# Designs tried in a protein design chat: VH-VL binders against q5gan3. Part 11

Target 1, 136 residues: q5gan3
Amino acid sequence: MDIKMQIGSRNFYTLSIDYPRVNYPKGFRGYCNGLMSYMRGKMQNSDCPKIHYVIHAPWKAIQKFCKYSDSFCENYNEYCTLTQDSLPITVCSLSHQQPPTSCYYNSTLTNQKLYLLCSRKYEADPIGIAGLYSGI
Below, E stands for the ipSAE of ESMFold2; O stands for the ipSAE of OpenDDE; V2 stands for 0.75 times the mean of E and O plus 0.25 times the DockQ between their complexes.

## First folded at step 4 (VH-VL; framework fv_romlusevimab)

Design e4 (at its last look DockQ between E and O 0.06; V2 from the best seeds 0.00; counts 0 for: pae O 8.7 > 2, placed apart)
Fold by OpenDDE, look of step 4:
Structure e4 (fold): chain C 136 residues (1-136), chain A 124 residues (1-124), chain B 108 residues (1-108)
Amino acid sequence: as target 1 above (136 residues)
Amino acid sequence: QVQLVQSGSELKKPGASVKVSCKASGYTFTSYAMNWVRQAPGQGLEWMGWINTNTGNPTYAQGFTGRFVFSLDTSVSTASLQISSLKAEDTAVYYCARSDYLTYWSYYYGMDVWGQGTTVTVSS
Amino acid sequence: SYVLTQPPSVSVAPGKTARITCGGNNIGSKYVHWYQQKPGQAPVLVIYRDSNRPSGIPERFSGSNSGNTATLTISGVEAGDEADYYCQVWDSSYDHYVFGGGTKLTVL
């Protein structure tokens, strides 16, 4: 695995993996607003990403899913795989209502299968999330 | 192995043009952005801009518009920098360096692979 | 534009620890990358995103970033570590990479 993929994997870990699961009341925006504010700052990007996923599971539990990628996600130009198990995740979705100086997000805690991006077809590391499995 | 190999040293007169090439090997050329960095003699590193190797869209830093042109030949995994109307102050080592642009976060990665540099000397 | 400030030079005895600073307004909120450039050679990425080492970079190299100062730390300095070191950030205001002025590390 080349440096890019290593960096990508580490970045994915840093940005999305093993964050504490937090219970919050319906409509609470604090979790994602805080998380995304921190990430935007560290990433030196003031833009508001439309969506972000965090997985509340250890890295080792996620790595096992990229042992084999049965698909190729053309939009990402990377191999991808559907997780065999549902994972606890928080979905941060950009709100339609945005203040001029910040990014507001809706926080959704759910348990779903994920499409993971993998660094290669076999014996790979996760490098991102392509989306959620809708069950359709 | 992953590497960037640049064209050889150039000696030009003021007003002339030069084209520096950067050939990539050992990796998928279109999966990394290509950056250009200038280093004048005894000076520090200066980012000139980058080119999206997939779309061919260039972005130039301030001070590097007009006379500087980034281009691609994807068929041979080569990025090029052309400098026209050369001036004495263009005398420098020019580096190509790859960086990631895969995800919306990857635009802020560092440059993990560098060419060996190309010395361009402009002298009357 | 965003400005990164490095000391022009740092001297250290072999076996000691060298610290190279990179100053910038609220730089702690940014990711800092570090490059090593030996004489007559191309730069080499030695630290990315504040504190991460690329493959092949010795554990002697470490990085930190907080407040207005990022620091590259080289423990157990060797003669081969003598080089110029540059910090780098992405300036989101102009969508530019910005380099520091560089620091020449001399091993005494």
Scores: ipSAE 0.008, ipTM 0.627, lowest interface PAE 8.7, mean pLDDT 89
Fold by ESMFold2, look of step 4:
Structure e4 (fold): chain C 136 residues (1-136), chain A 124 residues (1-124), chain B 108 residues (1-108)
Amino acid sequence: as target 1 above (136 residues)
Amino acid sequence: QVQLVQSGSELKKPGASVKVSCKASGYTFTSYAMNWVRQAPGQGLEWMGWINTNTGNPTYAQGFTGRFVFSLDTSVSTASLQISSLKAEDTAVYYCARSDYLTYWSYYYGMDVWGQGTTVTVSS
Amino acid sequence: SYVLTQPPSVSVAPGKTARITCGGNNIGSKYVHWYQQKPGQAPVLVIYRDSNRPSGIPERFSGSNSGNTATLTISGVEAGDEADYYCQVWDSSYDHYVFGGGTKLTVL
């Protein structure tokens, strides 16, 4: 199995799935600031990503969405699928109100359908989120 | 060692066609998208679109959905741009440039490797 | 479609700091890439994702991006830095790369 693909699925599970949702990360101001600090430590980089999505649903349920993927997302060079139901999602977005080097995040909890990225390899594991579905 | 080498410059008459090739080496060709960028004389850079090197499916920027065709020959790691029914305004330098596909944790990293450019001159 | 605006030219004395701006609505929410193009040459990526330098780009080059303005900063400007500089973003609404109009840097 491609090591990049295995790393992608493992990182996605570790960094983008939080079920049941953990409340009040110790020592941080809000959910996203705690999560994004953990993510930077896990990835061993100083970058402050501008956006990150977290799904609050069981991993097994998320995996099942990718089994029926029939769309190809050219931009990602991966299969993608729109989830059948809205899912509870936290959107972590880098604050414009603070210096970028502060890595300060706003948290927005929402319930929306989303586009999952599904590995184009045989297992079709979820490896990312292409975006949220607006319905417009 | 990562390189994009383009075909030689062309002088054409209006109404003719031209094909610009871009041969990649030093990396896995199908792991990166291939972009085409136009630069008319004395003007700025204009993104023409890109092609998914794994599927062969092109995406064209607005204004490039007609006479411009992106294609691949994966067996020789080559992307091509064909321009049909050449017009004087097609006179430009045409660049190929690779970019990473979008990933969830790494948005686009820009175009990190460029070909040397191919000058296409269309004169009456 | 998303629009990037750059000043057509910037002049700076040798050894001073050049600042080249790239304006866009809420550009701080996008990743900005910067390219240097010397006469007769292909563009070269000098800053990616707002503030990162590719290998081989001197530390004198830095970038920032917040609000409606991204800025390429070149400290200790040398004559060899004379070039056109382009900013670029990905417009996710239309799946398009967008270039700014370019800025000619003149070292006087």
Scores: ipSAE 0.371, ipTM 0.800, lowest interface PAE 2.6, mean pLDDT 86
ESMFold2 (binder alone), look of step 4: mean pLDDT 92; pTM 0.944

Design e5 (at its last look DockQ between E and O 0.59; V2 from the best seeds 0.00; counts 0 for: pae E 2.4 > 2)
Fold by OpenDDE, look of step 4:
Structure e5 (fold): chain C 136 residues (1-136), chain A 124 residues (1-124), chain B 108 residues (1-108)
Amino acid sequence: as target 1 above (136 residues)
Amino acid sequence: QVQLVQSGSELKKPGASVKVSCKASGYTFTSYAMNWVRQAPGQGLEWMGWINTNTGKPTYAQGFTGRFVFSLDTSVSTASLQISSLKAEDTAVYYCARSDYLTYWGYYYGMDVWGQGTTVTVSS
Amino acid sequence: SYVLTQPPSVSVAPGKTARITCGGNNIGSDYVHWYQQKPGQAPVLVIYRDSNRPSGIPERFSGSNSGNTATLTISGVEAGDEADYYCQVWDSSSDHYVFGGGTKLTVL
């Protein structure tokens, strides 16, 4: 694994993996607002990402999906794979209404299969999420 | 400096073929996707598709399948667009433009570098 | 198919502020890029990811995106700003880049 992929994997782990699953009241935005604030800090980027995924599972449980990637996501120029299992996920979606100095997000807790980006075809590490499985 | 340089203007008859080239310099060719954009006279920009410069796999937009072929010569950092069975409606300026591949983080910046355009005129 | 709607033309007096809109269903959930194209020239990226300016683009150019409308704002418009402006998004549903129809900005 080259340095770029290693950094990518590390960032993905840090920013998306193994966060506690939290039940929150309907309309509560605190989870994603807090998480995204942390993420923006880590990435040293003031921009408000449109979407972010948090997987509430251990890293090793996610790594197993990248042991073999049978697909290549051309748009990302990376190997990718569909997870065999649905995973507990929090989806942070940027709200349409934004304050001047912060980023507000809507939080959605769901359980879905994911398209994972993998660092290589075999024995790889996850480096990101290409999207959610729509079931189509 | 980073730049894309396209081949010169073309005048073709209907039914003929044309190949437009786009030579990249000043950056790692395979690190960016290459897009093709068409602009008919007096019309807007139309995305034709893009080619993965690493794998060579092209993706064509709707309406640009069949007669349009994207190709690469990575040895000279060149992307090419070939149009076969030319029609009058193919008359347009064709641009190549680089863009980042998509990322999980969404750190892509649109088409930040453009070729100067290649005018293709199809007339009988 | 994702459609981006721009007004065909916008006119503004020198020194005033021009606003060019780009409408799309829930466009605020997408990153919008803006391109300037002067007659006989290739397009130039002037705003990327809603509100960011590439190097060399004057601070007079700014962008915003929320709800169903993205807006390119050009303050202190100069004669040299007269051009066609196009918005653009990546449509993840179709895996296509989509351009707006373009807006001709006329400096009066």
Scores: ipSAE 0.614, ipTM 0.872, lowest interface PAE 0.7, mean pLDDT 92
Fold by ESMFold2, look of step 4:
Structure e5 (fold): chain C 136 residues (1-136), chain A 124 residues (1-124), chain B 108 residues (1-108)
Amino acid sequence: as target 1 above (136 residues)
Amino acid sequence: QVQLVQSGSELKKPGASVKVSCKASGYTFTSYAMNWVRQAPGQGLEWMGWINTNTGKPTYAQGFTGRFVFSLDTSVSTASLQISSLKAEDTAVYYCARSDYLTYWGYYYGMDVWGQGTTVTVSS
Amino acid sequence: SYVLTQPPSVSVAPGKTARITCGGNNIGSDYVHWYQQKPGQAPVLVIYRDSNRPSGIPERFSGSNSGNTATLTISGVEAGDEADYYCQVWDSSSDHYVFGGGTKLTVL
């Protein structure tokens, strides 16, 4: 994915929401390797992203957090909000420096509050995740 | 052609102030953050902070919060650095450099376009 | 605070390969950018996000980043490659850019 292109709410839904969480009971590669391989293929992204977050909650609940956001995240140049509740999330972390077609990811399932990026446009839909709240 | 053009070099006395300007052209000014980088004589590069060119809100690195002020004039695509109460240790080359804002993946291209630098000399 | 460590200087014979290191605790988890600065000139971005070359940078420039070390590699070194080289990361814990101390590359 080209970093110059704005991430819309539909891309965020597709790439970062997995509810209920899909299971890989017989996989050797783990949750993140399957998901990140699909994401890179879908988005035609040749880079190996170093980190990616996946939220395991209904889309409508995620949208609610952004509805009345009035905080602004200057580093991202986007509106943002800290979720009021901890959410079940998977953190996908790149484990090796690999060519884009052979990226390998570690999966960590956790329950944390997070900073959502909310569209600058009127609808205020969620468009990304700025990070996790470490002071849980 | 994407370009950053800085104001000319300055010779100042201690206690004076200076304003370094950085005019952008060839791109949408508010689509990129503007960084300020200092390089003292014979020394390496030191990040001073950046300014959100869309909101005008600055972020200063530690050590640059008191006498250093970033500002914008978006009508002429210009970022400025004001240094007040100049000290001898402020003698340096000051660069402006643009960078992407962070994305949802934390991706950025680094500082891909730099101004030519403005030398500020503070002498007794 | 997060510190990037570079050797002060590296010497290499013309036509050989120069390797300039940038050390940092778990730097392999950060994206590393590299800049070239010739005397009296502004820095020029030569590698971004560990291993990508901007348009116009010769293919002999390459980069890697894993563990605690990022490396800028210049193969087939030419006299025109003599410069100071700086690594850089965005440190998300402080919301700061951090530069390494710089490495002077000398071509014999």
Scores: ipSAE 0.369, ipTM 0.795, lowest interface PAE 2.4, mean pLDDT 85
ESMFold2 (binder alone), look of step 4: mean pLDDT 92; pTM 0.944

## First folded at step 5 (VH-VL; framework fv_romlusevimab)

Design f1 (at its last look DockQ between E and O 0.49; V2 from the best seeds 0.56)
Fold by OpenDDE, look of step 5:
Structure f1 (fold): chain C 136 residues (1-136), chain A 124 residues (1-124), chain B 108 residues (1-108)
Amino acid sequence: as target 1 above (136 residues)
Amino acid sequence: QVQLVQSGSELKKPGASVKVSCKASGYTFTSYAMNWVRQAPGQGLEWMGWINTNTGKPTYAQGFTGRFVFSLDTSVSTASLQISSLKAEDTAVYYCARSDYLTYWGYWYGMDVWGQGTTVTVSS
Amino acid sequence: SYVLTQPPSVSVAPGKTARITCGGNNIGSDYVHWYQQKPGQAPVLVIYRDSNRPSGIPERFSGSNSGNTATLTISGVEAGDEADYYCQVWDSSSDHYVFGGGTKLTVL
């Protein structure tokens, strides 16, 4: 794997994989609020993404889905694949009400198939999530 | 400097064909999608579609299939729009505009660089 | 298909604040971009992803997006701001860019 792919995979692991799912103490401002604050800091990005997905499964269990990608997501200019299995995920959705210096999110825990972006067509690593499976 | 330079104005008769070129410079051509936008006289902006500059796959908006063809010459960082069987209603200014591919976080950045536009006039 | 609705025209006196709206079903869930087009010129991106300004765009230009309405706000309007303004979104359901009908801003 080349350096670009390695960086992409590492970033995806850091930003979108949380296994086992972290449990924050009572009184904490929320899973997504904490996670997104960490991510924004890590990425040195002040923007508030509208949606973010976190997968709560072992990395190896996710990697196997990128063994072969039968599709290409033109919008992302990357290979992509639909996971054969549903995965436990947290969906972080940006709240309509935002403070001036932070990003507030709603958290939804669910099990769904998802579209993964893969670093190449064969024997690849996940590098992103294109979206959730909605029957299309 | 980043810029898109389009070919000059065209005057054509109905039934003829026209090819508008858009040459990119100042950036990596294959790192951005190329969009085409039409604007009829006195009308608004209309998205015609886009072409993936890496794969060469075109995507056409509804109403722009058949007679409209997007193509690339990556060796000279040029995107082209060909319109065949021209009609009077094809009279418009045609723009090329670059846009980022979707990012990891699903960000769209809009069309940040535009060509100067190419006027295509179709008249008998 | 996704439809973006803009007022055909907005008039404002110099130095005042102009607000141009872009309506769409649950548009707040989408990223909205705004373009300025002066007569005889190509469009210029003035706001991207709801509220971000590209380099070179004055701070007088700002954007917001919530619910069913996105708004482009131009404070301290100048004569040079007279132009057509277009909102735009990416419709993920159809994989199309969609433009609003455009708003002509007249500086009185």
Scores: ipSAE 0.751, ipTM 0.901, lowest interface PAE 0.6, mean pLDDT 93
Fold by ESMFold2, look of step 5:
Structure f1 (fold): chain C 136 residues (1-136), chain A 124 residues (1-124), chain B 108 residues (1-108)
Amino acid sequence: as target 1 above (136 residues)
Amino acid sequence: QVQLVQSGSELKKPGASVKVSCKASGYTFTSYAMNWVRQAPGQGLEWMGWINTNTGKPTYAQGFTGRFVFSLDTSVSTASLQISSLKAEDTAVYYCARSDYLTYWGYWYGMDVWGQGTTVTVSS
Amino acid sequence: SYVLTQPPSVSVAPGKTARITCGGNNIGSDYVHWYQQKPGQAPVLVIYRDSNRPSGIPERFSGSNSGNTATLTISGVEAGDEADYYCQVWDSSSDHYVFGGGTKLTVL
C-alpha cells in the first residue's frame, strides 16, 4: 500500500521548524539523526527520506513569506515563493555510506534563501520546501 | 481502470508535421503530470519533458525546446505532442506516461501508467 | 547533465540471480525507479522509490540504492523476465527526469 505524503501547515511546523534549535545529547548520534528519527515516527513512515530541511527561525517570521506567493511551482503543482531573507537551515541528507534501512543522516548548517511551498496565493501557510536558492 | 490510449502510427515525409494524441481515462486528468518519452529504433528511453495538466504549462528537456509542442484539451482528458519540420531522426516510438508531481520528499511513484506508444516514421 | 550508466547486457542462467546496476554520482541521494520493457511493448514500472514493488510485480524483483550504485535484483530468473530494463531518477539540478541507457537481460 503506497500513499503520497502531503505536508500540511501543521505537519510542516512540527517537522521543518526548530526554533530555538533543540540540543540533543552528544551521544544521540547527532542532530539530524535525532530529528529524522522523531520525524519518521511522527509520520509513521518506514521509508528513509533522502533529504529534509529544518529552518531555525520563528514560525511567525516564516509565515509572513507566504502572505503573497508570487510564483506557481509547476513541478510541485503548488504556489511558491522565494524568501526575501536568507534563513539559518540545517540540511539533513541520507548518507551514502550506510545501508538504506539504517536511515543515517549527514548534517549541514547553512544560511540561504529557500523556496517555500504555500497552500494558496494569498494569506497562506507554508506547507513545504521546494529547495534552496543558489546565487550561482 | 486507469488507461492512456494513444493515436495510431504515422508515416510522414521530411518537413511535415505530426500530432500524437494521448487520451486518459479512469482517473482525474488534472491530478497527474503528463510526460512524453521518445524511443528511437534500437535505442533507449529518452524523456522529452512533461506538461502540468492543471495549468497547461509545459517543461521541455534540453534538445526538445524547438520543434516539439505539448498541449492539452482537458475537456476530453487528452494530452498532445506536435512535432513540426520532421526529420529522419524523429523516427521513433513516442509514449505518453503519467507521473506524480514532485513532493517535499521527491517523487513517490514514478511513471506508473503508460500509453501503448505511437510509431512515427519519417522517410523520404 | 546527470548521466546514469547501465551495462548494455546481462546474461543469466534460468533459476539464477540477475543483478542490473545503475551507476550515478551520489545516486543513493535520489529515488530510483525501474522499468521493464519487452519487445514491442510499453515500459512497465517494476520498482519505485529504490525498493518498492507495485501491485502485481513478483517478490523475485527487488531493488537497492546506496552510494553511487542502484541495483535491480531478479532472483530465480525465468524466461519471461527476458527484457530491457531501465533505471530512472529525477535530477533536481536540471529539473529533468533521466533514464539510464538500458540493459538487455538474456536468459540462457
Scores: ipSAE 0.419, ipTM 0.802, lowest interface PAE 1.9, mean pLDDT 86
ESMFold2 (binder alone), look of step 5: mean pLDDT 91; pTM 0.933

Design f2 (at its last look DockQ between E and O 0.04; V2 from the best seeds 0.00; counts 0 for: pae E 2.6 > 2, placed apart)
Fold by OpenDDE, look of step 5:
Structure f2 (fold): chain C 136 residues (1-136), chain A 124 residues (1-124), chain B 108 residues (1-108)
Amino acid sequence: as target 1 above (136 residues)
Amino acid sequence: QVQLVQSGSELKKPGASVKVSCKASGYTFTSYAMNWVRQAPGQGLEWMGWINTNTGRPTYAQGFTGRFVFSLDTSVSTASLQISSLKAEDTAVYYCARSSYLTYWGYYYGMDVWGQGTTVTVSS
Amino acid sequence: SYVLTQPPSVSVAPGKTARITCGGNNIGSDYVHWYQQKPGQAPVLVIYRDSNRPSGIPERFSGSNSGNTATLTISGVEAGDEADYYCQVWDSSSNHYVFGGGTKLTVL
């Protein structure tokens, strides 16, 4: 795995893995607002992502899902895989009402299977989340 | 058959306004950011900025604030560039180009689909 | 601001190998993309993320990136390869896409 892919994985870990789930101070107006404010600051990005997923599980428990990816997600131009297990996640969804200088999010805690983006086809690291599994 | 089709050539006088459209087809419009790139005659490519097709939030590059406005009509998968108070120096070919939706790892991707370009000529 | 430096022109005989460089401070840590623009046409992505070819791009096109230099290599150059080539990176510091100045490849 090249260094750039490793950086991508580290960024994913930093921004999308929170284990155990942290409690932000009351002044942060909720989990997602605190998290997304941190993300925007970290990435120096003024844009407001529509949806962001945070996984509350150990890294090794998530990493194992990228040992082999049998699918390719064209929209992401990355290999992807469906997690075999449901994971505890927080879904941060962008609110319809936005302040002019920040991003406001709704927080939803749930357990669901995920479509993970993997850095490569074999022996890869998670580098993103393509979405939630909505099947039966 | 993924493609971006831009509006036709424009001839304008200084001080006028122009709106260039870019219609996307063959893919989910909201899954990719839309970029605008300017190329003056005989010059190189210049990134003007991009618009988030999910949120509609535009980001303008330095030098392209004020007179330049990015907008969307998602109902017809169309992005638009409006230039107001046109100057002679605005004479150029303007391209729309899609790139992966710009998340915290969006910088990994280039612009894989381009419009054919729209020539805007500003002359007295 | 991030600056990408390309030679203004490169000349190569048919069948030979052309190499177009893109210089930048620690550019090896960034993903570099390459675009081909033929006269009167829109740019076409020929290399993405340093060394990957989009579908439809011949294997003659390859890319590498390390240190302070990214390189687009075109083997077995054909007359149809005559074009302007641009490198590009995303500058996370400024939140800008940055293009190189472009290199005109002339096939002799």
Scores: ipSAE 0.269, ipTM 0.729, lowest interface PAE 1.0, mean pLDDT 91
Fold by ESMFold2, look of step 5:
Structure f2 (fold): chain C 136 residues (1-136), chain A 124 residues (1-124), chain B 108 residues (1-108)
Amino acid sequence: as target 1 above (136 residues)
Amino acid sequence: QVQLVQSGSELKKPGASVKVSCKASGYTFTSYAMNWVRQAPGQGLEWMGWINTNTGRPTYAQGFTGRFVFSLDTSVSTASLQISSLKAEDTAVYYCARSSYLTYWGYYYGMDVWGQGTTVTVSS
Amino acid sequence: SYVLTQPPSVSVAPGKTARITCGGNNIGSDYVHWYQQKPGQAPVLVIYRDSNRPSGIPERFSGSNSGNTATLTISGVEAGDEADYYCQVWDSSSNHYVFGGGTKLTVL
């Protein structure tokens, strides 16, 4: 196991924050396919992640949710907090369409509250997303 | 050299208690969760649950919430399984196995390092 | 509860390819791990997250996962590959690891 595969604050900012949301040129394979290709290349990882979230809000606004968090997400072994407000989110989900050897992603824009992972080591700065709030 | 070393095999009577220990070495104990897995004679692997090694909070699989207690002594990098009111059905090999915590990407990496197993035999 | 189904046994001649299946509803949306267990020994992780090999596992071991079936593939099967093989997922709805029932691989 490589403990460094957890996203730190710098990796989280680079891979999961896009504000204002970038528009890709018409004819491109879609927002998520461009982003996920870049991310996989940067991380030098052969996996096709099943899901990835991108927040379209200013970094400082996202940072504020993690301050003073005392909730602990046992499965992640990190502090976590549910955001007080819904945020504009793109959900990149792995598609099962052909060809199966290429990572192909569907993009879904939504507004959701989400569970932020907050660093135990970086003055509670955001380091990842534990999931979206379902409301049920 | 990452290693999990378990306590020796035990022969017990019904109604007794047993504690199986699992000592970790070669890695930062609190960086990985500790799992317990049961294997009855001639049967498959059965996940019993895990314990968060930073908080000491256990999660028990269904069917293991009563007589089974996970605990830690982080000062000696040791996880323990206590089984009370032993029944013949508790006869099995008990393994400890470490696993990573869930990543941001939703990954669990499975159980990459296992103890050698502790045989608990319950007979009259 | 989520159930993983494996065939109880698979027989393969030496040098041929063994395929061990693990069935589950929409298992392709989960990451599957595979363990090898030889008699009297602890399990050993041989594939994690569908298709990745831990250090020290030969390239002959590979994995795939789509739809309702994950498959462990062992090419060039050797006598030393005789073992029980278990698939495993993490079921996020229950917060449980789930093991398949195991498959005994016989090389004959």
Scores: ipSAE 0.335, ipTM 0.781, lowest interface PAE 2.6, mean pLDDT 85
ESMFold2 (binder alone), look of step 5: mean pLDDT 91; pTM 0.943

